# VHH binders against Putative glutathione-dependent formaldehyde-activating enzyme: the designs that were tried, part 11

Target 1, 157 residues: Putative glutathione-dependent formaldehyde-activating enzyme, of Halomonas elongata (e1vbt6)
Amino acid sequence: MLLEGSCHCGAVRFRVVSPHPYPFNRCYCSICRKTAGGGGYAINLSGDADTLVVHGAEHTSIYQAEIDGLTSPGERHFCSRCASALWVFDPRWPELVHPFASAIDSDLPRPPERVHLMLENKPDWVEIESREQDRCFAGYPDESIAEWHARLGLEEG
Below, E stands for the ipSAE of ESMFold2; O stands for the ipSAE of ESMFold2 at other seeds; V2 stands for 0.75 times the mean of E and O plus 0.25 times the DockQ between their complexes.

## First folded at step 7 (VHH; framework vhh_7uia_1)

Design m5 (at its last look DockQ between E and O 0.88; V2 from the best seeds 0.00; counts 0 for: pae E 2.2 > 2)
Fold by ESMFold2 at other seeds, look of step 7:
Structure m5 (fold): chain B 157 residues (1-157), chain A 118 residues (1-118)
Amino acid sequence: as target 1 above (157 residues)
Amino acid sequence: QLQLVETGGGLVKPGGSLRLSCVVSGFTFRSYAMAWVRQAPGKELEWVSSISSSGSRTYYEDSVKGRFTISTDNAKNTLYLQMSSLKPEDTAVYYCARVPKWGSFDYWGQGTQVTVSS
């Protein structure tokens, strides 16, 4: 599906095709929390990097986190005018881009289950609002996105 | 089965050049992004460069930008890393890796040793 998103002030708008807009990955790591997730987590989507179109790109800036003393090549793109977190692009995976659900203006479907990840980094005050069917991981999930889609009958073809 | 075989490593003086090759089999080469990673003695694996499945987009970690060039030859199912202006800090075992469409790198070669010393 086509995802359309923007920053709050309107200086940056974008669109991207996401053949698999879910699972909605709720990431509780400190980087996501501090840069995009004031409620304790951020929701990361997946999209096809080759389809990303950005209007107002001169108003975007990039943050690369330092992890264990090393600068991550992962690029957190945000609006330089209003600070809205927009998407993550990691050049190690050049065909993927990860818009934040918070930046998406088009309607998103409700996934059959949510994924909660990086719970080992969750501060105590953040409560996990999981449903019985949700998956929870201390770190990253133990199945691929493709395996997740296949298990839930969401694979096209 | 899937195989990735690196060749082209060796001993080279600082400032020299070397081309690494990675011949792949067992999967549709043009359907996957590919990467080079390296491991220096006593250090953890370090990402060096990635190339999209079409070959149209290439990316490099900062210390190798302008010195290394990643490329592919789809007819030969081969990934290349052209290295120039080599420094002693580039000394490492270099691995090629397949970049899955989703998730972490899933297949690695055996590695080829690159040694840069005077």
Scores: ipSAE 0.486, ipTM 0.820, lowest interface PAE 2.0, mean pLDDT 84
Fold by ESMFold2, look of step 7:
Structure m5 (fold): chain B 157 residues (1-157), chain A 118 residues (1-118)
Amino acid sequence: as target 1 above (157 residues)
Amino acid sequence: QLQLVETGGGLVKPGGSLRLSCVVSGFTFRSYAMAWVRQAPGKELEWVSSISSSGSRTYYEDSVKGRFTISTDNAKNTLYLQMSSLKPEDTAVYYCARVPKWGSFDYWGQGTQVTVSS
């Protein structure tokens, strides 16, 4: 499916094809929380990096987190004018891009379950609003996005 | 049987060049992105470079950008890493790896030693 997104001020707009728009991964790590997750987590989607089209790219900035003194290759793209978090691109996985659900303007289907990951990094004040169908992980899940979609029969076709 | 075999390592003086090769079998080479990773003695694995399955997009860790070039030859099922302006800190075992769409790198070779010293 085609995802369309933008920053709040309108200076940046983008489109990307997401063959697997689920699961909605709620990432509670400190990087996602502080850069995109005012409620204590960020929702990362998945998209095909070859299909990403950006308008207003001159108004984007990139943040690369430092982890244990080393700069992560992961690029967190945000609007330099309004600070909206837009997408993550990690060049180690050159075919993927991860738009934040918060930046998406097109309709997203409601997933049958959600994934909560990096819970070992969650601060005490953040409540896990877990439903019975949701899966919770201290770190990364034991399923990939593609495996999760296949298990539930939610492949885009 | 899936195999990735790295060759081309060796001893080289600082400022020198080497070309690493990775011959692949057991999967459709053109269907996957590929990467080079390295591990210096006593250190964690470090990502070096990745190339998209089409070969059209290439990416490099900051410390090697401008000095290393990743490429593929689909006719030979071979991934390359051309290294130039080598520094002592480039000393490591270099592995080629298949890049999955999701998750950790799932297949990698036995590695080839690169040593940059006097």
Scores: ipSAE 0.450, ipTM 0.805, lowest interface PAE 2.2, mean pLDDT 82
ESMFold2 (binder alone), look of step 7: mean pLDDT 81; pTM 0.833

Design m6 (from k4 with R30K K101R; at its last look DockQ between E and O 0.69; V2 from the best seeds 0.61)
Fold by ESMFold2 at other seeds, look of step 7:
Structure m6 (fold): chain B 157 residues (1-157), chain A 119 residues (1-119)
Amino acid sequence: as target 1 above (157 residues)
Amino acid sequence: QLQLVETGGGLVKPGGSLRLSCVVSGFTFKSYAMAWVRQAPGKELEWVSSISSSGSRTYYEDSVKGRFTISTDNAKNTLYLQMSSLKPEDTAVYYCARVPRYWDSFDYWGQGTQVTVSS
């Protein structure tokens, strides 16, 4: 599925193909919460990095967090004009790009379950609004996005 | 039977060069992004470099930029790391790693090859 996204001020627009565009990942880590997550988490997607097309790229900037004294290679792209969080690209995994659901203007499908990750970093005031079917992890999930789709019968076959 | 076999390590003086090779079998080499990771004695694993499945995009951690070059030869199912201007802090076991297509992780590793940079 082709996703279209933008920043709030309109200076940056982008398109990306996401075979699995379900907004199921709620990341509660402090980086996602502080940079993109007004409700205490950010919702991230996965897309094919080779298909990313950006208009207004001169209005983007990159933030790389420091973790335990080391600069993360993960690049958090945001609009330099309005501060909208747009996507994450991590060069360790060059095939993937992770747009934030908050930046997507296309209709997104409703996931049959959601994944709540990085709960070890969740502040006490944030309540997890999970459904019975949701999966919760202190850190990263033990299941890939492709495995998640296959388990739930969501593959386009 | 999936295999990743690293070679080309050794002892080299500071400022020297080495070329690491990783011969793979048991999967379609050109379908996967590949990476080099390393572990110095008593240190955690660190990512060194990645190359996209097409070979068109290459990425390096900051300390090796301009000194290391990652490449592939699809005809030989081989991943390379050309290292130049080697420093003592590059001393480590270097591992060849596969990047799975749908997940941001490393799912298979070789046995490693030792690189020692010392006077």
Scores: ipSAE 0.486, ipTM 0.818, lowest interface PAE 1.9, mean pLDDT 85
Fold by ESMFold2, look of step 7:
Structure m6 (fold): chain B 157 residues (1-157), chain A 119 residues (1-119)
Amino acid sequence: as target 1 above (157 residues)
Amino acid sequence: QLQLVETGGGLVKPGGSLRLSCVVSGFTFKSYAMAWVRQAPGKELEWVSSISSSGSRTYYEDSVKGRFTISTDNAKNTLYLQMSSLKPEDTAVYYCARVPRYWDSFDYWGQGTQVTVSS
């Protein structure tokens, strides 16, 4: 599907094709919460980096988190005018880009289950909204995204 | 049977050059992005470089930019890392890896090849 997104002030708009927007990864880590979290977590989608089209790119900035004194290669792109978090590009996976659901203006379907990760970093006031089918992890999932798709019958070949 | 075989490591003096090769079999090489990672003595694995499946997009960890070049030869199912201006801090075991098509951890890499940079 085609995802369309923007920052709040309108200076940055983007489009990206997301053949498999699932799972919606609800990340509760302090980086995601502080940089993109509108309720104690951020929702990272998946998209094809080759299809990303950005209007107003001169108004984007990049944040790379420092973890234990080391700079992560992951690039958190945001609007330099209004600070809206827009997408993550991690050059280790050069064919992927991860828009934040919070930046998407087009309709998003509901996934068959949600993935909640980094729950060990969740502050006490954040309530987990989970369903019976959801997967919850203290840290990173022990099931790969590829295994998740296979288990739920979402592979396309 | 998926295999990734690295070669080309060795001992080199600071400022020297090496070319690492990774011959791939058991999957459609041109369909996957590929990466080099390394592990220095007593350190955790460190991402070095990635290349898109088409070869058109290349990315490098900051400390190796301008000194290392990643490339592929689809006819030979081979990934390369050309390393120049080598420094003692580049000493590590270098692994080639297949990049997953999802944002998953890397699960397929070779046995590694040792690169040692010393006087």
Scores: ipSAE 0.672, ipTM 0.901, lowest interface PAE 1.0, mean pLDDT 86
ESMFold2 (binder alone), look of step 7: mean pLDDT 79; pTM 0.811

## First folded at step 9 (VHH; framework vhh_7uia_1)

Design n1 (from m3 with G104Y; at its last look DockQ between E and O 0.86; V2 from the best seeds 0.64)
Fold by ESMFold2 at other seeds, look of step 9:
Structure n1 (fold): chain B 157 residues (1-157), chain A 119 residues (1-119)
Amino acid sequence: as target 1 above (157 residues)
Amino acid sequence: QLQLVETGGGLVKPGGSLRLSCVVSGFTFRSYAMAWVRQAPGKELEWVSSISSSGSRTYYEDSVKGRFTISTDNAKNTLYLQMSSLKPEDTAVYYCARVPKDWYSFDYWGQGTQVTVSS
């Protein structure tokens, strides 16, 4: 599925192909929460990095988190004008890009179940609004975004 | 059968150069991104460099930028790492690895080749 996204002010627009468009994966880690998740979590999608097309790239900035005293190679791209979080790119895995669902303008399909991850970093005030079919993990989940889609018969393309 | 075979390691003086090669068989080489990963004695694995499946995008860990060059030869199913201006801190076993299309991992590894940088 072709995903179209943008920042709030319109200075940055992008598109990317994702065979895995379901916005199921809620990350509660402190980096996602503070950079992209005002409600306590962020939803990361996956996409084919070779298909990413960006308009207004001069208005993007990159944040690389410091983890255990080391700067992560992972790049969190955001709009320099309005601060909208847009996507994550990690150069260690150059085929993948992870747009935030919050930046996507295309209609996204409804996930039949959700995953809540990095709950060890969740602040107490954040309520997990899980459903009975949802999965919860203190750290990382036991399947990839692609594996989740394959297991449920939901991948597109 | 899938194989990744590294060659080109050895002992070299500081400031010297080496070219590592990784010959690949058992999968469609041009369809996958590839990486070099190293492990110094007593240390964790450290990502060094990755190259996209098309060969058009290359990425490097900060400490090797400007000194190392990753490349591919699709006709020979071979991944290369050209290392220049070598330092003692580059001493490690170097592994080539396949980058899967769908997961933050490296799913197939070579046996590794030793690079030792010392006077």
Scores: ipSAE 0.572, ipTM 0.851, lowest interface PAE 1.7, mean pLDDT 89
Fold by ESMFold2, look of step 9:
Structure n1 (fold): chain B 157 residues (1-157), chain A 119 residues (1-119)
Amino acid sequence: as target 1 above (157 residues)
Amino acid sequence: QLQLVETGGGLVKPGGSLRLSCVVSGFTFRSYAMAWVRQAPGKELEWVSSISSSGSRTYYEDSVKGRFTISTDNAKNTLYLQMSSLKPEDTAVYYCARVPKDWYSFDYWGQGTQVTVSS
C-alpha cells in the first residue's frame, strides 16, 4: 500500500510503500511521546525504506536520542519549519522505515486490533483505551508484524 | 541448513588491516540486508555496520566510519568487512548476521571470528 504524507506547513512531502500497513503500533516510550506523541504515544507504521521518496528534504531535520550517554543511531525525521514528526529510520535495519500515522494524508484502514508497546514508560495520566482485542506489552511485542498479519488472516498488496 | 561462516580474524598491531568474510548458504543471499555485529570482552553486542539487500546503501556506527567498509559479492554469497586503521578498542568477536525483512532483530548469526588488536 502506497502511503502519502506531509508536514503541516507543506514544506516536506513524502511517499512510501507499506508492505504491512498495520497494526497501528502505539508506542508509549518517552522518546516517541515527547517528540511525536502529544496524546501520550505515537503511532508508528511500517514502510519499505527503499521506496521512500521525499520532496523538500532540505526542510527536514534529524534528532538522534541520547540513551545512557550514547547517541542512538535511530533517526527521527521532522520538518525544521513546522516541527511535524514525519518518520523514523534506524540504519541498523536499513530495509525498514516507520512513518508516523500523524503525518499520513492517505486513507488508512482500521486495524482489527491495535498494539500498545513500551507501556513501562507510560505516564499515569495517559489512558491506554485498549479494546478487548488489543495487545499490550511492557516493551516490544513478542510477534513480528508479518506474524501478526498471518495470525489475523490479513492480506497485503 | 542455514549457515553463516565468518573467517579472516586474527591478531594485528594497531594501524593494521584485516578483511573479514562471511560465506552464506541456505537462503537467497541477495534478498536480505546483512550486518556485522561485534562483542568485546565483557561487553554487550554492538552493531558495527549494515548493508541493504541491493548493496546500494551502507551504514556504519560512528567509531568505525571511514575505517571500515562493508560489501557483498552476490556471486559468492559472501559478505565482507574491510577493516583498516585498527585500534585496540576494535578488539572483539565479529559476527555476521542476517537482517530480517520485518523486525528489529538479527535472526541468523555466524559463530564469529576473533579480532585482536594489540601491541
Scores: ipSAE 0.548, ipTM 0.847, lowest interface PAE 1.7, mean pLDDT 85
ESMFold2 (binder alone), look of step 9: mean pLDDT 81; pTM 0.820

Design n2 (from m3 with K101Y; at its last look DockQ between E and O 0.96; V2 from the best seeds 0.72)
Fold by ESMFold2 at other seeds, look of step 9:
Structure n2 (fold): chain B 157 residues (1-157), chain A 119 residues (1-119)
Amino acid sequence: as target 1 above (157 residues)
Amino acid sequence: QLQLVETGGGLVKPGGSLRLSCVVSGFTFRSYAMAWVRQAPGKELEWVSSISSSGSRTYYEDSVKGRFTISTDNAKNTLYLQMSSLKPEDTAVYYCARVPYDWGSFDYWGQGTQVTVSS
């Protein structure tokens, strides 16, 4: 699926092809929450980095989080004008890019189940709206984004 | 049968150079990104460098930038790491790894080759 996204002010627009367009992962960790998740969590998608097309790239900036005193190689790209979180690129996995669902303008499909992860980092005020089919993890889940889609037969070429 | 075999390690003096090789079989080499990861004695695994499947994009952790060069030879199904200006802190077992289309892990690893920078 072709994903189209943008920042709020319109200075940055992008497109990316994703075989994994379901916005099922709710990450409650402090980095995702503070940088992209005003409701207490953020949703990362996955896409083919070679298909990423960016308009207005001069208005993007990069944040690299500190984890255990070390700077993560992961690049959190955001609009330098309006602060909209746009995507994560991690150079360790150079074939992938991870747009935030919050930046996507395309109609995303509804996941039949969700994953709630990093719940050990969730602040008390955030309510988990878990359903019967959902999976909850204190830390990282046991499936990747690609594995979740494959298990459910939801991959798109 | 998937196989990644590293060679080219050894003992070298500070400031010296080595070229590591990783010969790959059992999968379509040019379809995957590849990485080098190292582990010093008693330390955690540390990502060193990655290269895109096309070979056109290369990335390095900060401490090796400008000293190490990752490359591939698709005709030989071989990944390389050219190391120069070696320092004692580069002493480690170096592994090549396949980078899946799956964020968060590497799915296949070699057995590693020892690099020792000493004197």
Scores: ipSAE 0.663, ipTM 0.889, lowest interface PAE 1.3, mean pLDDT 90
Fold by ESMFold2, look of step 9:
Structure n2 (fold): chain B 157 residues (1-157), chain A 119 residues (1-119)
Amino acid sequence: as target 1 above (157 residues)
Amino acid sequence: QLQLVETGGGLVKPGGSLRLSCVVSGFTFRSYAMAWVRQAPGKELEWVSSISSSGSRTYYEDSVKGRFTISTDNAKNTLYLQMSSLKPEDTAVYYCARVPYDWGSFDYWGQGTQVTVSS
C-alpha cells in the first residue's frame, strides 16, 4: 500500500510503499511517548526505504536517542518547523523505514488485534485500552511487524 | 541450505589492516541487505556495518566510520569488510549476517572469524 504522510504545518510531505500498513503496534517506551506519543504510546509502521520520497526535506531534522550513555543509530525524523514526528530510519536495517501512524494521511486499515509493548516503561496515568485478542508485553514482543502481518494473513504485495 | 562463511580474521598490530570475507550460498545474495556484527570478549553483540541489497547505501557505527568499508561482489556472492587503522578495541569475533526485510533481529549468521589487534 502507498502511504502518504505529512507534518502538521505542511512543510514536509512524504510517500512510502508499505506491505505492512496495519497500525497495530503500540509502543509505550519513554522515547516513543516523549517524541511521538502524546496519549502515552506511538504507533510505528513499516515501509520500503527505497520507495520513500520526501518533499520539503530541508525542513526535517533528526534526533538520535541516548540509551545507557550510547547514541542509538536509529534516526527519528521530524519537522523542524512544527515538531511533527514523521518516521524512523535505522541504518542497521537499511531496507526499512518506519513512518509514525500519526503522520499518515492515507486511510489506514483497521487492525483485528493490537500489540502493546514496552509496558514496563508506561507511566501510571496511561491506561492500556486492551481488547481480548490484544497482546501485551513488558518489553519487546516475540514477533516483528512483518511476522504479525504474516501470521494474520494481512501482508500486501 | 543457507550458509554464511567468514574468513580473513587473524592477529594484526595496531594501525594494521585486514579484509574479512563472507561467502554466501542458499539464497539470492543480491536480494538482501547484509551486515557485520562483532562481539568483543565479555561484551554484547555490537552492530558494525550494513549494506543495502543493491550495494549503493552503506552505513557504519560511529567508532568505525572512516576506518572500515563494507562492500559486496555479487558475482562471487561475497560480502567484505575492509578494516584499516585497527585498534585494540576492534578485537572481537566478527560475524556476517543477513538483514531481513523485517525490523528486529538479523535472521541468519555465520560462524564468526576472530580478529585480534595486539602489539
Scores: ipSAE 0.614, ipTM 0.874, lowest interface PAE 1.5, mean pLDDT 90
ESMFold2 (binder alone), look of step 9: mean pLDDT 81; pTM 0.818

Design n3 (from m3 with G104K; at its last look DockQ between E and O 0.94; V2 from the best seeds 0.76)
Fold by ESMFold2 at other seeds, look of step 9:
Structure n3 (fold): chain B 157 residues (1-157), chain A 119 residues (1-119)
Amino acid sequence: as target 1 above (157 residues)
Amino acid sequence: QLQLVETGGGLVKPGGSLRLSCVVSGFTFRSYAMAWVRQAPGKELEWVSSISSSGSRTYYEDSVKGRFTISTDNAKNTLYLQMSSLKPEDTAVYYCARVPKDWKSFDYWGQGTQVTVSS
């Protein structure tokens, strides 16, 4: 599926093809929460890095988190004018890009279940709002975005 | 079974060069992105470089940019790391790894080849 996204001020627009477009995960870790998750979590989608097209790229900036004293190679791209979080690119996986669902303007399909991850980092005021079919993990989940789609039969043919 | 076999390590003086090779079998080489990682004595594994399955996109950790070059030869199922301007800080065991097709930990590694940079 073609995903189309933008920052709030309009300076940056992008599109990317996602074979795994369901916005199912909710990451409660402190990095995601503070950089892209004002409600307590962020949702990362998956996309094909070779298909990413960006208009207004001169208005993007990159944040790389420090983890245990070391700078992560993961790049959190955001609009330098309005601070909208846009996508994550991690060069260790050079064929993948992960747009944030919050930046997507095109329609996204409704996930039949959700995954709540990094709950050990969740502050007390954040409510999980889990449903019976949802899965919850204190740390990382036991499946990737692609594996989740495959398990539920949601991959594009 | 999958095999990744690294060669080309050795002892070299600061400023010198080495080329590492990784011969791959047991999977379709051109279908996967590949990576080099390294582990210095007493340290955690560190990502060094990755290359896309087509070979067209290459990425490097900051400390090796401009000094190391990753490449592939699909006819030989071989991944390379050309290292130049070597520094004592580059001393490590270097591992060849297959990059998973989704965003998860690397799952297949070689046994590694030792690179030692010393006066």
Scores: ipSAE 0.677, ipTM 0.897, lowest interface PAE 1.2, mean pLDDT 89
Fold by ESMFold2, look of step 9:
Structure n3 (fold): chain B 157 residues (1-157), chain A 119 residues (1-119)
Amino acid sequence: as target 1 above (157 residues)
Amino acid sequence: QLQLVETGGGLVKPGGSLRLSCVVSGFTFRSYAMAWVRQAPGKELEWVSSISSSGSRTYYEDSVKGRFTISTDNAKNTLYLQMSSLKPEDTAVYYCARVPKDWKSFDYWGQGTQVTVSS
């Protein structure tokens, strides 16, 4: 599925092809929450980095988190004008890119179940709005984004 | 059977150069991104460089950028790391790794080759 996204002010627009377009995972870790998750979590999608096309790339900036005193190679791209979180690119996986669902303008399909992860990092004020079919993990889930889609038969081109 | 075999390590003086090679078998080499990682004595495993399956996109950890060059030769199923301007802090065992197609931990790499930079 072709995904189209943008920042709020319009300075940055992008498109990317994702075989995994369901916005199913809610990450409550402090990095995702603070950089992209005003409701207490963020949702990362997965896409083919070679298909990423960006208009207004001069208006993007990059944040690299420090984890245990070490700077992560992971690049959190955001709009330098309006601060919208746009995508994560980690050069260790050079063929993947992870747009935030919050930046996507295309209609995204409704996930039949959701995964709530990194709940050990969830602040007390955030309520987990889980459904009966949802899965909850204190840390990382037991499936990658691609594996979740494959298990449910939801892969797309 | 999947194999990744690193060679080309050795002892070199500061400022010197080495070229590491990684010969690959057991999977379609041109279909996967590849990486170099290293582990210095007493330190955690550190990512050094990655290259896309087409060879068109290359990425480097900040401390090696401008000094190391990653490349591939698809005809020989071989990944290379050209290392120049070597420093003592580059001393490590260097591993060739296949990059998974999913966003998950690397789980296939070779036995490693020792690089020692000392005067």
Scores: ipSAE 0.721, ipTM 0.906, lowest interface PAE 1.0, mean pLDDT 90
ESMFold2 (binder alone), look of step 9: mean pLDDT 81; pTM 0.813

Design n4 (from m3 with V99I; at its last look DockQ between E and O 0.95; V2 from the best seeds 0.74)
Fold by ESMFold2 at other seeds, look of step 9:
Structure n4 (fold): chain B 157 residues (1-157), chain A 119 residues (1-119)
Amino acid sequence: as target 1 above (157 residues)
Amino acid sequence: QLQLVETGGGLVKPGGSLRLSCVVSGFTFRSYAMAWVRQAPGKELEWVSSISSSGSRTYYEDSVKGRFTISTDNAKNTLYLQMSSLKPEDTAVYYCARIPKDWGSFDYWGQGTQVTVSS
């Protein structure tokens, strides 16, 4: 599915193809929470990095988290004008890009179940709003975004 | 049957050069992005470099940028790491690894080749 996204001020717009467009992953890690997570989590989608087209790229900036005193190679792209979080690109996986669902303007399909991950980093004030079929993980889940879609028969949303 | 075999390691003086090779079999080499990862004595694994399946996009960890070059030869199913201006802190076992098509841990690794930078 072709996803279209933008920052709030309009300076940055982008398109990306996502074969797995369901916004089911809620990541509660401190980086996602602080950079993209107004409700205490962020939702990362997946996309094909070769299909990413950006308008207004001169208004993007990159944040690389510091973990244990070392700078992570993962790049969090955001609008330098309005601070909107847009996507993550990690050069260790050069063919993938992960737009944030919050930046997507296209209608996204509703997931039949959700995954709550990195709960070991969740602060006490954040409530997990889970449904009966939702899955919860202290760290990383045991399946990828693509595997989740395949298991549920959702390769095209 | 899937196999990744690194060669080209050895002992070299500071400022020297080495070329690592990784010969691949058991999967369609040109369909996967590939990486070099190293582990220094007493340290965690450290990503060094990645290359896209087409070879057109290359990325490097900050400390090796400008000194190391990753490349592929699809006709030979071989991944390379050209290392120059070597420093003692580059001393490590160097592994080649296949990058999965989904985000996740690298799923196939070679046995590694030792690089030692010492006088």
Scores: ipSAE 0.645, ipTM 0.886, lowest interface PAE 1.3, mean pLDDT 89
Fold by ESMFold2, look of step 9:
Structure n4 (fold): chain B 157 residues (1-157), chain A 119 residues (1-119)
Amino acid sequence: as target 1 above (157 residues)
Amino acid sequence: QLQLVETGGGLVKPGGSLRLSCVVSGFTFRSYAMAWVRQAPGKELEWVSSISSSGSRTYYEDSVKGRFTISTDNAKNTLYLQMSSLKPEDTAVYYCARIPKDWGSFDYWGQGTQVTVSS
């Protein structure tokens, strides 16, 4: 599926192809929460980095988290004008890009189940809105984004 | 049987150069992104460099930018790391690794080749 996204102020717009468009996973880690998740979590999608097209790239900036005194190679791209979180690119996986669902303007499909991950980092005030089918993990889940889609027969493109 | 075999390590003086090679078999080499990862004595594994499957995009960790060059030769199923201006802190075992198609741990690793930079 072709995903179209933008920042709030309109200075940055982008397109990316994702065979995995379901916004099913909610990451509660402190980096995602503080940089992209005002409700206590962020939803990361997966896309083909070779298909990413950006308009207004001069208005993007990159944040790289410091973890235990070392700078992570992971690049969190955001609009320098309005601070909208847009996507993550990690050069250790140069063929992937992870747009945030919050930046996507395309109508995303509804997931039949959700995954709640990194719950060890969840603040007490954040309530998990889980359903019976949902799965919860203190850390990383046991499936990748692609494996989740494949297991449920939901891959597109 | 997937195999990644590194060669080209050795002892060099500071400021010297080496070229590491990683010969790949058991999968379609040109379909996968590849990485170099190193482990210095007493330290954790450290990502060094990555190259996309097409060879068109290359990335480096900060300490090696401008000194190391990653490349591929698809005809020989070989990944390279050209290392120049070597420093003692580059001393490590260097591994080549295949980068998976979806996000996750690197899925296939070589046995490693030792690089030692000392006077």
Scores: ipSAE 0.706, ipTM 0.902, lowest interface PAE 1.1, mean pLDDT 90
ESMFold2 (binder alone), look of step 9: mean pLDDT 82; pTM 0.829

